# Ledger of designs, part 47: VH-VL binders against q9lj97

Target 1, 262 residues: q9lj97
Amino acid sequence: MSQEEQPKRPQEPVTYGDVFEVSGELADKPIAPEDANMMQAAETRVFGHTQKGGAAAVMQSAATANKRGGFVHPGDTTDLAAERGVTVAQTDVPGARVTTEFVGGQVVGQYVEPRPVATAAAMEAEVVGLSLQSAITIGEALEATVQTAGNKPVDQSDAAAIQAAEVRACGTNVIAPGGIAASAQSAANHNATIDRDEDKIKLIDVLAGATGKLAADKAVTRQDAEGVVSAELRNNPNLSTHPGGVAASITAAARLNERADI
Key: E = the ipSAE of ESMFold2; O = the ipSAE of OpenDDE; V2 = 0.75 times the mean of E and O plus 0.25 times the DockQ between their complexes.

## First folded at step 25 (VH-VL; framework fv_masavibart)

Design e5 (at its last look DockQ between E and O 0.22; V2 from the best seeds 0.00; counts 0 for: pae E 12.3 > 2, placed apart)
Fold by ESMFold2, look of step 25:
Structure e5 (fold): chain C 262 residues (1-262), chain A 120 residues (1-120), chain B 110 residues (1-110)
Amino acid sequence: as target 1 above (262 residues)
Amino acid sequence: QVQLVESGGGVVQPGRSLRLSCAASGFTFSSYYMYWVRQAPGKGLEWVAVISYDGRNKYYADSVKGRFTISRDNSKNTLYLQMNSLRTEDTAVYYCARQGRYWYQYFDYWGQGTLVTVSS
Amino acid sequence: QSALTQPASVSGSPGQSITISCTGTSSDVGGYDYVSWYQQHPGKAPKLMIYDVSDRPSGVSNRFSGSKSGNTASLTISGLQSEDEADYYCSSYTSDSTLVFGGGTKLTVL
């Protein structure tokens, strides 16, 4: 009987940039075996299993190839995964559950699953604590604004508040082209040329799906809320915030998170 | 061109500690996995410890786990082995060895070795 | 303990060819083409002679060659010279991503 040929040695490591839409330092890092194990464990904790064809499966295949090629040892972890983590965050929003998978602070997988209308941040203040959910994120709070002020035309104070929120969620003061802040600013600029409110771009048009549009996300803190409130205030000619608006939603999320931590 | 020079060996009593050093030159030290490999007198080669190029990942043979610690200082081109709770079985020449970069699953350069004798 | 089996000794006369075997399992020698051979003269450090089963580093004589069949790797030394008298160790990559050594073979040139 014949034998199968020995697989060829891989010529180059498989990096995160080869298999995911990531950038910066992470894109050049070989996918390490412990990174893959951490993602598998995180997916199993959240879903009860790994996702077929998902991030953990891709990372496991890449890590196996990298071991075979001698680019990594078993138990190797990249510095970004070790320092910033490999996580799966699951967030309930009105009508959906959004799951985001991170390596080193960058998204490597996102999933939205439909849910019955039963729990929403704006609907019941205690539902987050009763479901043992993780703390509410900036993205979730932005999406909650859709329920309370989605029909409001976007103005400069909204754009400033949304920019402050995105900067805090992503840890950078640079507005990403095509991000939520960029969209909100464009909407505000456009709306300034429109006389009739019904023809203006509304908050729902820029905030729907915010958790999936942010490059990164985080739990809302009191400091985050104060920053967003300040941005909304300074950019409103009336020196006030909007009831049920961006700052209000972020503030409500911060309060809920503080109570859940206690 | 490539040179590895071990130092720090000597005679010690069981239960004591020693620290070995390996000075590297003639290559980009921070690009290579480094090993300690030992050889008891009249015996064969035994893998002891390995450290990744950036020092983040460390692995040990079962016989030395919990007692030995490998480390490196890439700014000084130096590899270290901290050997605690030494036993008579640890008596050996300890070699510093370089693992090849990419596609090299072997030790392409070895130091001269430093003798560690553990006896009372 | 050693995971790879080598003969304890081999011998040959100047000008002859000899072969040293290194037998492992499907989890090491049989499963990967990452076998290496080291020469060690008494009191000296090991020197890499062959890597990746059959590849020769710069400065190693073409009298040294390597091969593999199944779970057994072989080092062949042709045209034996007195300076070839040394201990020879094989090493292989393993499925648990470590390297393992053979027990060594003493080559005597008569």
Scores: ipSAE 0.000, ipTM 0.416, lowest interface PAE 12.3, mean pLDDT 80
Fold by OpenDDE, look of step 25:
Structure e5 (fold): chain C 262 residues (1-262), chain A 120 residues (1-120), chain B 110 residues (1-110)
Amino acid sequence: as target 1 above (262 residues)
Amino acid sequence: QVQLVESGGGVVQPGRSLRLSCAASGFTFSSYYMYWVRQAPGKGLEWVAVISYDGRNKYYADSVKGRFTISRDNSKNTLYLQMNSLRTEDTAVYYCARQGRYWYQYFDYWGQGTLVTVSS
Amino acid sequence: QSALTQPASVSGSPGQSITISCTGTSSDVGGYDYVSWYQQHPGKAPKLMIYDVSDRPSGVSNRFSGSKSGNTASLTISGLQSEDEADYYCSSYTSDSTLVFGGGTKLTVL
């Protein structure tokens, strides 16, 4: 290739934080080729192929840029990916299949596929060829969070997000004493007094069975997602949403519902 | 000013071990890939080993693979080369070199080198 | 890996322009624009003179220039001076993700 045809070389490495909503040490790590390969392999195992626009594709693009920039060698892997792994996991929740992609224990991708709840109405819709993909509800999205962030200690940002979700689901600002929002707040308060994360209450402890814990439920809308995201951000000192967390799950559900309506 | 200072060279018998050090200063050591490059007397340049920023990734020339170990201590701004099972053909001036911005292109700074002589 | 091919020696008079060639294959010099040149005086460490085929580091004289055509890279030294007398080495990236050096060229200033 003539010098004129050579693509412009990057001046800085593409990091995980540049392309994914990750935090901590991982966010500052250049994406390495072997990391991308591991993700590709994981996606292929789960889906039978790599997802278009998925984490593997993004990582590969980033890794390629990093190689071109000389920031990584072709056989490089990040310590976090090597030590903690790159994984793709699928979980079935009522009304949906949730696929979550992880690098070093952090969520880098999440896919929610609506599954028709065999309701009598769905049987009628199957007859009419209208796959009424049942819209993902707020309760279902909260339950899906258990799969992506179940082991996360509950903090104030989580509690705020869960409260916002409950308010949206129920259409009331009143926090039910036995509701999921109250539980989350209690957990967050408790956790603030605990030093060891292993001893803290986790999201799984609060969000398991979330659909049944809500007084009312509804399909997730974009407005709902925005409200939940806003709540989480306002209560996070880092002004970020947790990858695979409550806000992320609600947002994913909203996007899926919008696509189904198209 | 960027400085690289090698040490640890000397005369050793075949089969013995030697450890080289390279003290770095004048730059953020942990932000650069580091290389060892050697030059036999009257001969050309040969890359020996490379280590990534955090030391996670290491690569070796085939000629030294399995015998040499590159490492770094970023807290001390020091690069190391552990040389085991030394051979007469390992006789050379050993340079530590800083990788430029692009790993596949160039070494922008070199130490003065340290002589390793392997002889019976 | 086989070294890149350089002439063993070149010579020139002060003020002249000389060129040192570095010939590889499509798997190294011809395949990539990752060619660098180093100057080495006797008993001294190599010094980077050119990188990325034609780029000069700060502090390197503009008398030094680099180019590439096909599988051959070239270092040109214009306005030759006595201090330019040294060994010159080219290097390139290879398809197996390694660096390879040329055999070196001794430049004599007459």
Scores: ipSAE 0.128, ipTM 0.602, lowest interface PAE 3.4, mean pLDDT 85
ESMFold2 (binder alone), look of step 25: mean pLDDT 92; pTM 0.927

Design e6 (at its last look DockQ between E and O 0.48; V2 from the best seeds 0.00; counts 0 for: pae E 6.4 > 2)
Fold by ESMFold2, look of step 25:
Structure e6 (fold): chain C 262 residues (1-262), chain A 118 residues (1-118), chain B 110 residues (1-110)
Amino acid sequence: as target 1 above (262 residues)
Amino acid sequence: QVQLVESGGGVVQPGRSLRLSCAASGFTFSSYYMYWVRQAPGKGLEWVAVISYDGRNKYYADSVKGRFTISRDNSKNTLYLQMNSLRTEDTAVYYCARQPRYWYFDLWGQGTLVTVSS
Amino acid sequence: QSALTQPASVSGSPGQSITISCTGTSSDVGGYDYVNWYQQHPGKAPKLMIYDVSDRPSGVSNRFSGSKSGNTASLTISGLQSEDEADYYCSSYTSSYTLVFGGGTKLTVL
């Protein structure tokens, strides 16, 4: 008979603050099994499946560890999840569908699904009963970032990601002085001298209208996404990308374009 | 120094109710899951109920589900067991026990005897 | 009755070693390392002697040791003393997320 190795017993409960960027009372709460079940149900209702690597999966793993350690029991719910809710909210906006996952009123997951912008040719074809759908462009993916991270202060990693996106969209390594990359770099430099986030330049200030601001545009490819992710990673002191940020939006667009091509 | 003290046991007839208390001292009561565990005369130990540190989550053995209610008052460092519709098979010494981060009890009270007889 | 099987009694002479067994299933003792042992003298509350198969709480003599093989956990008391005469209970976590106790073993020191 085969023998399955039991995981090492955790010494402390896994809390929301251990795995998510949350604050206040929620940060200290052990992730409970019913919290995870509620998130999984909410994700399944919205996506039709559990999102791999999403909030529900993280919560289920943490809750299982907590159950094994005796820190929680099956059916346990945290007070904040029970009282303030576990939700997945989805908002359709021009150019994007934004999905945000909440526990106790705090964001624990955020996703952008860019939607193609109709062109004059697509609109005319629809009138005659033909459906023409454009691939998602780099400009459209940048605009989708406004919907998911528009209030984020611009930092050097954002500026690097935006530059990578713009040079790929335009097919040139020359930075246009009035372009989006130049604006993002200027914003990042400015923000480095500012202490209050309220006073900082935000992603919306740079990316709003990105489609109209690019000298040229193109459909997002997998190569484009890899380059933008690399730029964001290398220019973040934490060597990571931002949830709902520039790299995330470009990556989502590339994946949608890749699947639509089949 | 660190202790649990049960009270409220006694002799009652079947069908009646009784409320047990467990006073905690010498530790941060609100940081622990608490259990009631019982021992029938001449018999072994049986867990009865458990309650989470904030009182939100409660679980019961099948033998008492629907009849017993566990609760706690963290401002008074006290654990409770409300026992309704008592039966003769509920006759036992009732202990409160502290569960730390794992599946063991590192602190037990002295016990309080509940006798259900007609 | 209890899900874990213990012998009803064991005995030994002072200075000897004795072992008390606790047999369960792959859904409790065999599947998890959450087996504990409690000592209970007459009229007193149980006292934790061993937790998590083999760990001793502070203040428990190293004469007490625990082990597990397959579905059976064991408590071993070496250098038996008259004060060790008591009832001993094992407990285990189960795959149903509950706690179960053994029926208890009376240790007599002859």
Scores: ipSAE 0.061, ipTM 0.538, lowest interface PAE 6.4, mean pLDDT 83
Fold by OpenDDE, look of step 25:
Structure e6 (fold): chain C 262 residues (1-262), chain A 118 residues (1-118), chain B 110 residues (1-110)
Amino acid sequence: as target 1 above (262 residues)
Amino acid sequence: QVQLVESGGGVVQPGRSLRLSCAASGFTFSSYYMYWVRQAPGKGLEWVAVISYDGRNKYYADSVKGRFTISRDNSKNTLYLQMNSLRTEDTAVYYCARQPRYWYFDLWGQGTLVTVSS
Amino acid sequence: QSALTQPASVSGSPGQSITISCTGTSSDVGGYDYVNWYQQHPGKAPKLMIYDVSDRPSGVSNRFSGSKSGNTASLTISGLQSEDEADYYCSSYTSSYTLVFGGGTKLTVL
């Protein structure tokens, strides 16, 4: 290859924050080759193959660039990936399978695969060729959050997001004393007095069984997602939504419902 | 002043151990991969070991693998090379070198001589 | 990995221009623009003179220049001076994401 045809050398390392919506220490870490390999293995385990354009592919490309630039060496792994792992998890929700990819506990990818809900109504609709995929409800989206962010300590931004979700699901601004919003707020307040994260109340503790905890439920709309996102952002000092968190889950549900024309 | 200063070299018998140190000053030590490069008397340059920014990742030349251990203490701005089971062929001047981005060494220590002889 | 090939020695008179070659393969010198040159005086540490084929660090004389053609990189020293008498080593990035050194060239100023 002529000097002119050689790829330009990278000037800066490709970090997780450059390619994924991650935060904290991870965002500043150069993507390492072994991290990418771990993701590749995880995707293969779950999907049977690596996803085109998926997290593994992106990480491999980034790692290759970083190796070329001398920012990482072959065989390097990040402390966060090594300590906390790289994982791919699948969760079935009514009407869809959600696959979430994690590096060091942070979401780096999410895929939603629509699945026909075999409801009696769907059986009738199948006869009519109308795959009536049941729309994902707010309650279901909240429960799905347990799979992506279940171990996250509940904070004020989470509580605000959950409250916004409940309000929209129930159509009332009144916070039920035993409702999920009240529980989330209580958890957030409690956690503010606790120093160790391992001792804090987690999202799983609040959102498990969310569909049964809501007085009413409805299909997630784009407007619902926008409201929940806004609530989370306003109550987050970083002015960001948590990847795989409440707002992210509601947003994903809204998108799915839109695609299904529900 | 930006500099690297090696120490710990000397004369040892085969099979013995020696620990080299490299003191860094004048720059952010934790921002660089660090290398040990050695040069046998009258011979060329050979890289020996490399360690990542945080010390998590370590690599060795085949000639020293299993015998040498590279480490660093970023709080002390110091690079180390623990050399065990020394052989006569390990006789060399040992340099510590800084690797910035890309694949060159822009800063070298003055070196420390290690002589392995019976 | 095999060392890059350099001439064992080169010589020149003061004021002349000399060139030192560094020959590798398409997997190192020919494949990447990551060739570096080091100067080493007797009893001293190597000093980076050229990096990335032709880039010169601050403080290095403009008499030193680097180039590459095919699988051969070249260090040129113009206006040769007595202080240029030293050993010169090339190095290159490899397809295995490692470094390889040349065998070194002794430059004598006559």
Scores: ipSAE 0.810, ipTM 0.935, lowest interface PAE 0.7, mean pLDDT 90
ESMFold2 (binder alone), look of step 25: mean pLDDT 92; pTM 0.933

## First folded at step 27 (VH-VL; framework fv_masavibart)

Design e41 (at its last fold request DockQ between E and O 0.27; V2 from the best seeds 0.00; counts 0 for: pae E 2.7 > 2)
Fold by OpenDDE, fold request of step 28:
Structure e41 (fold): chain C 262 residues (1-262), chain A 118 residues (1-118), chain B 110 residues (1-110)
Amino acid sequence: as target 1 above (262 residues)
Amino acid sequence: QVQLVESGGGVVQPGRSLRLSCAASGFTFSSYYMYWVRQAPGKGLEWVAVISYDGRNKYYADSVKGRFTISRDNSKNTLYLQMNSLRTEDTAVYYCARQGRHWYFDLWGQGTLVTVSS
Amino acid sequence: QSALTQPASVSGSPGQSITISCTGTSSDVGGYDYVNWYQQHPGKAPKLMIYDVSDRPSGVSNRFSGSKSGNTASLTISGLQSEDEADYYCSSYTSSYTLVFGGGTKLTVL
């Protein structure tokens, strides 16, 4: 039998893209045993234990399958995990604690724990001009962001958060031409080519009059806040949400609505 | 044509060094774990070293650990084995092999003979 | 000592059926889910004959078959021919996922 007639590998490895919502080079990488071990260690450090059904458990299962298939060897680590790390980070936002798990800088898991809004956070919400008299809408929360972070240059994390907010407000995944999400993305792309912050497009330029720019609007819910926080974190290289930023404002609005029983 | 071709074998004295090469063709070289497997005269098969897709992960049999180094150049579709501090017991035919699913080897080179003698 | 044990030699006459066994140690049995078999003629490289216990690569004769019971895998060659005279090796991986070869079996056709 010629070498050309030898069987090809019929099975494919379990990749990060098979089990997580990741993209780029990481999505095509087989999950390696040491990557899983690193995640397990990170979860243990942060939570005190590994999460059932969490990223570490999923990675261990995948790595085991890959070892059986011969796609990885004991002791293997991926270049992305080795170079960029496997980490678990916690961030406090108004009304919630968000724990995010990362492999090679991409989000592979996220947990949101509701927390009471501290008096200071309530004060910040008051400063943002959020009223307890009526349900705060997504548009209103976005406009309120101008008061707390209006001078911040728009980046990719802001654009992602704004897009998530618009999708939830309008109930559609389609980005409207000339909408807030499109404007934010354009601003973020533009700013990436500008060196001086003073010359960059700011959040105020995008979010001013947000209530009038949305095709539809609705009262902010906890689920909306979780979605927006997730979007911002997935696109934030600093592994945190911006204080007083889009995700923070939406989260604060959600908590106020809940407290007001609206 | 799908094939592996070893080269670099020869006769050397104990304590000397030798470098083997394995040229791959006909398949995506970077998509496979690659092995060196050796066979002493009249003896069985023994794996020597293994290297991962991008060359990041390397493992060695205890018998060669600290003396041999496996490497690969994916741009050249070539596998290497640097053998230092050679011993008489290292005398063998050295094969490069492609690892498939469930740890089988579906592609072998013809082998290259390394003889270590005083 | 090899983690996989094979008989040193087996023999048969043309037309007969012979079986070569490959037995894993009890401590490593949990890692021997899959067993592969190679044929090696003198002065030639090994050739994959059976993979995943019982599957045959294209071009391999249907006279070759594989099976497994407990910690023992078996290669059976039916209708033995003179060209079947060769060394046969089994391989697998340990419970720690390390590659292992059997000691090899010399098949003589009488």
Scores: ipSAE 0.889, ipTM 0.960, lowest interface PAE 0.5, mean pLDDT 90
Fold by ESMFold2, look of step 27:
Structure e41 (fold): chain C 262 residues (1-262), chain A 118 residues (1-118), chain B 110 residues (1-110)
Amino acid sequence: as target 1 above (262 residues)
Amino acid sequence: QVQLVESGGGVVQPGRSLRLSCAASGFTFSSYYMYWVRQAPGKGLEWVAVISYDGRNKYYADSVKGRFTISRDNSKNTLYLQMNSLRTEDTAVYYCARQGRHWYFDLWGQGTLVTVSS
Amino acid sequence: QSALTQPASVSGSPGQSITISCTGTSSDVGGYDYVNWYQQHPGKAPKLMIYDVSDRPSGVSNRFSGSKSGNTASLTISGLQSEDEADYYCSSYTSSYTLVFGGGTKLTVL
């Protein structure tokens, strides 16, 4: 029957890695007051309110402790939140609405709301075969990328990641003519000849409606995420993945599927 | 030896500029918030400016806002204070101070005197 | 101007104990445990003697102690020595997330 000793003053800041499953430079950053304010604003814009127990609430609590301890000052932002932003994105997929919260391009929260999908002539019939309460599929994760990186010009690393995703969804190495991978490869090749980013084909142009464009689909697994990440990394001259890009969305979906035991 | 050493003080006329430097040694400079704190002759202490460990976040006392700029170069372990549009009221000893774990200063330099007079 | 009130001066004889007060409000000294004390000899930089109400940095004599009751913090120096003659400043964190100093107290050892 041990008794807890009187709590001492915090001697260490609360970092993003202490409260979220993030990696790299962000994991070591103290959660800053303005980062929390940015997340609250993003949640309010999407939900109409701050999500109880959500990322903004966690960040506000951590930032308050950090301010009181002197680890950060009022008005502080982290470089990653200031430069890359704080966002809340919603993706409507058959059977669910997926909300993803980002700081500096890394997922700090993701929430799934079941959404019934009825079969009707007015609906896209190709998505009727999906389980309405099942795990997030590869097609659904690809559509989620539209929300997080839809305005990004398509490059070869994106095309490689999309091809890896489509191959894993369909269980074959044969790229379907007119499929998403074919469209992404064409967009990347086209964009290589274009100087102005405004004139380039964007990820939204390729990935919108991805669930309806895949010949087959499946729930995202961690192995799928590893394959897509490898393809994006291998085909990026900087040997990295894109924040909020194809690999990030597939990884988030795999993580959600594991948490939901689906 | 853990220390802070200020330099760059002197006598200047009102309206002129002066740049102070603070050389840090004996500790990991980039791990600390740094302050400039001043003390007018015969008066108490007044914080002037503070800068975060990476230099991104800077804050100023209202009396100097818009005229003074704090900066740091972590590769040279040096803190700076650029003082523009100096007034006679800015006459003081300027100290470089390291913020400790909480809301205290655990290391101070010896100070550099800035005198603003005609 | 100072936000924390200290007596302008105090004095004591060698070997005595003296106490210097630092009075604020419930929004600073009374509301938080971030009151600090600095010693400053003439022509020298301040030196941290007590932080977070009662903690002593390494190298500071145990003759120096700090405490707080309500809105008033106290620095106590026991076994007063001539080298303790200096100016003493308190500081505190405040609810507006700023730092404030007291006006200072001149300690004279008679």
Scores: ipSAE 0.457, ipTM 0.782, lowest interface PAE 2.5, mean pLDDT 84
ESMFold2 (binder alone), look of step 27: mean pLDDT 93; pTM 0.946
OpenDDE, look of step 27: ipSAE 0.869; ipTM 0.960
ESMFold2, fold request of step 28: ipSAE 0.429, 0.337, 0.319; ipTM 0.759, 0.718, 0.704
ESMFold2 (binder alone), fold request of step 28: mean pLDDT 94, 94, 94; pTM 0.954, 0.952, 0.949
OpenDDE, fold request of step 28: ipSAE 0.888, 0.877; ipTM 0.962, 0.955

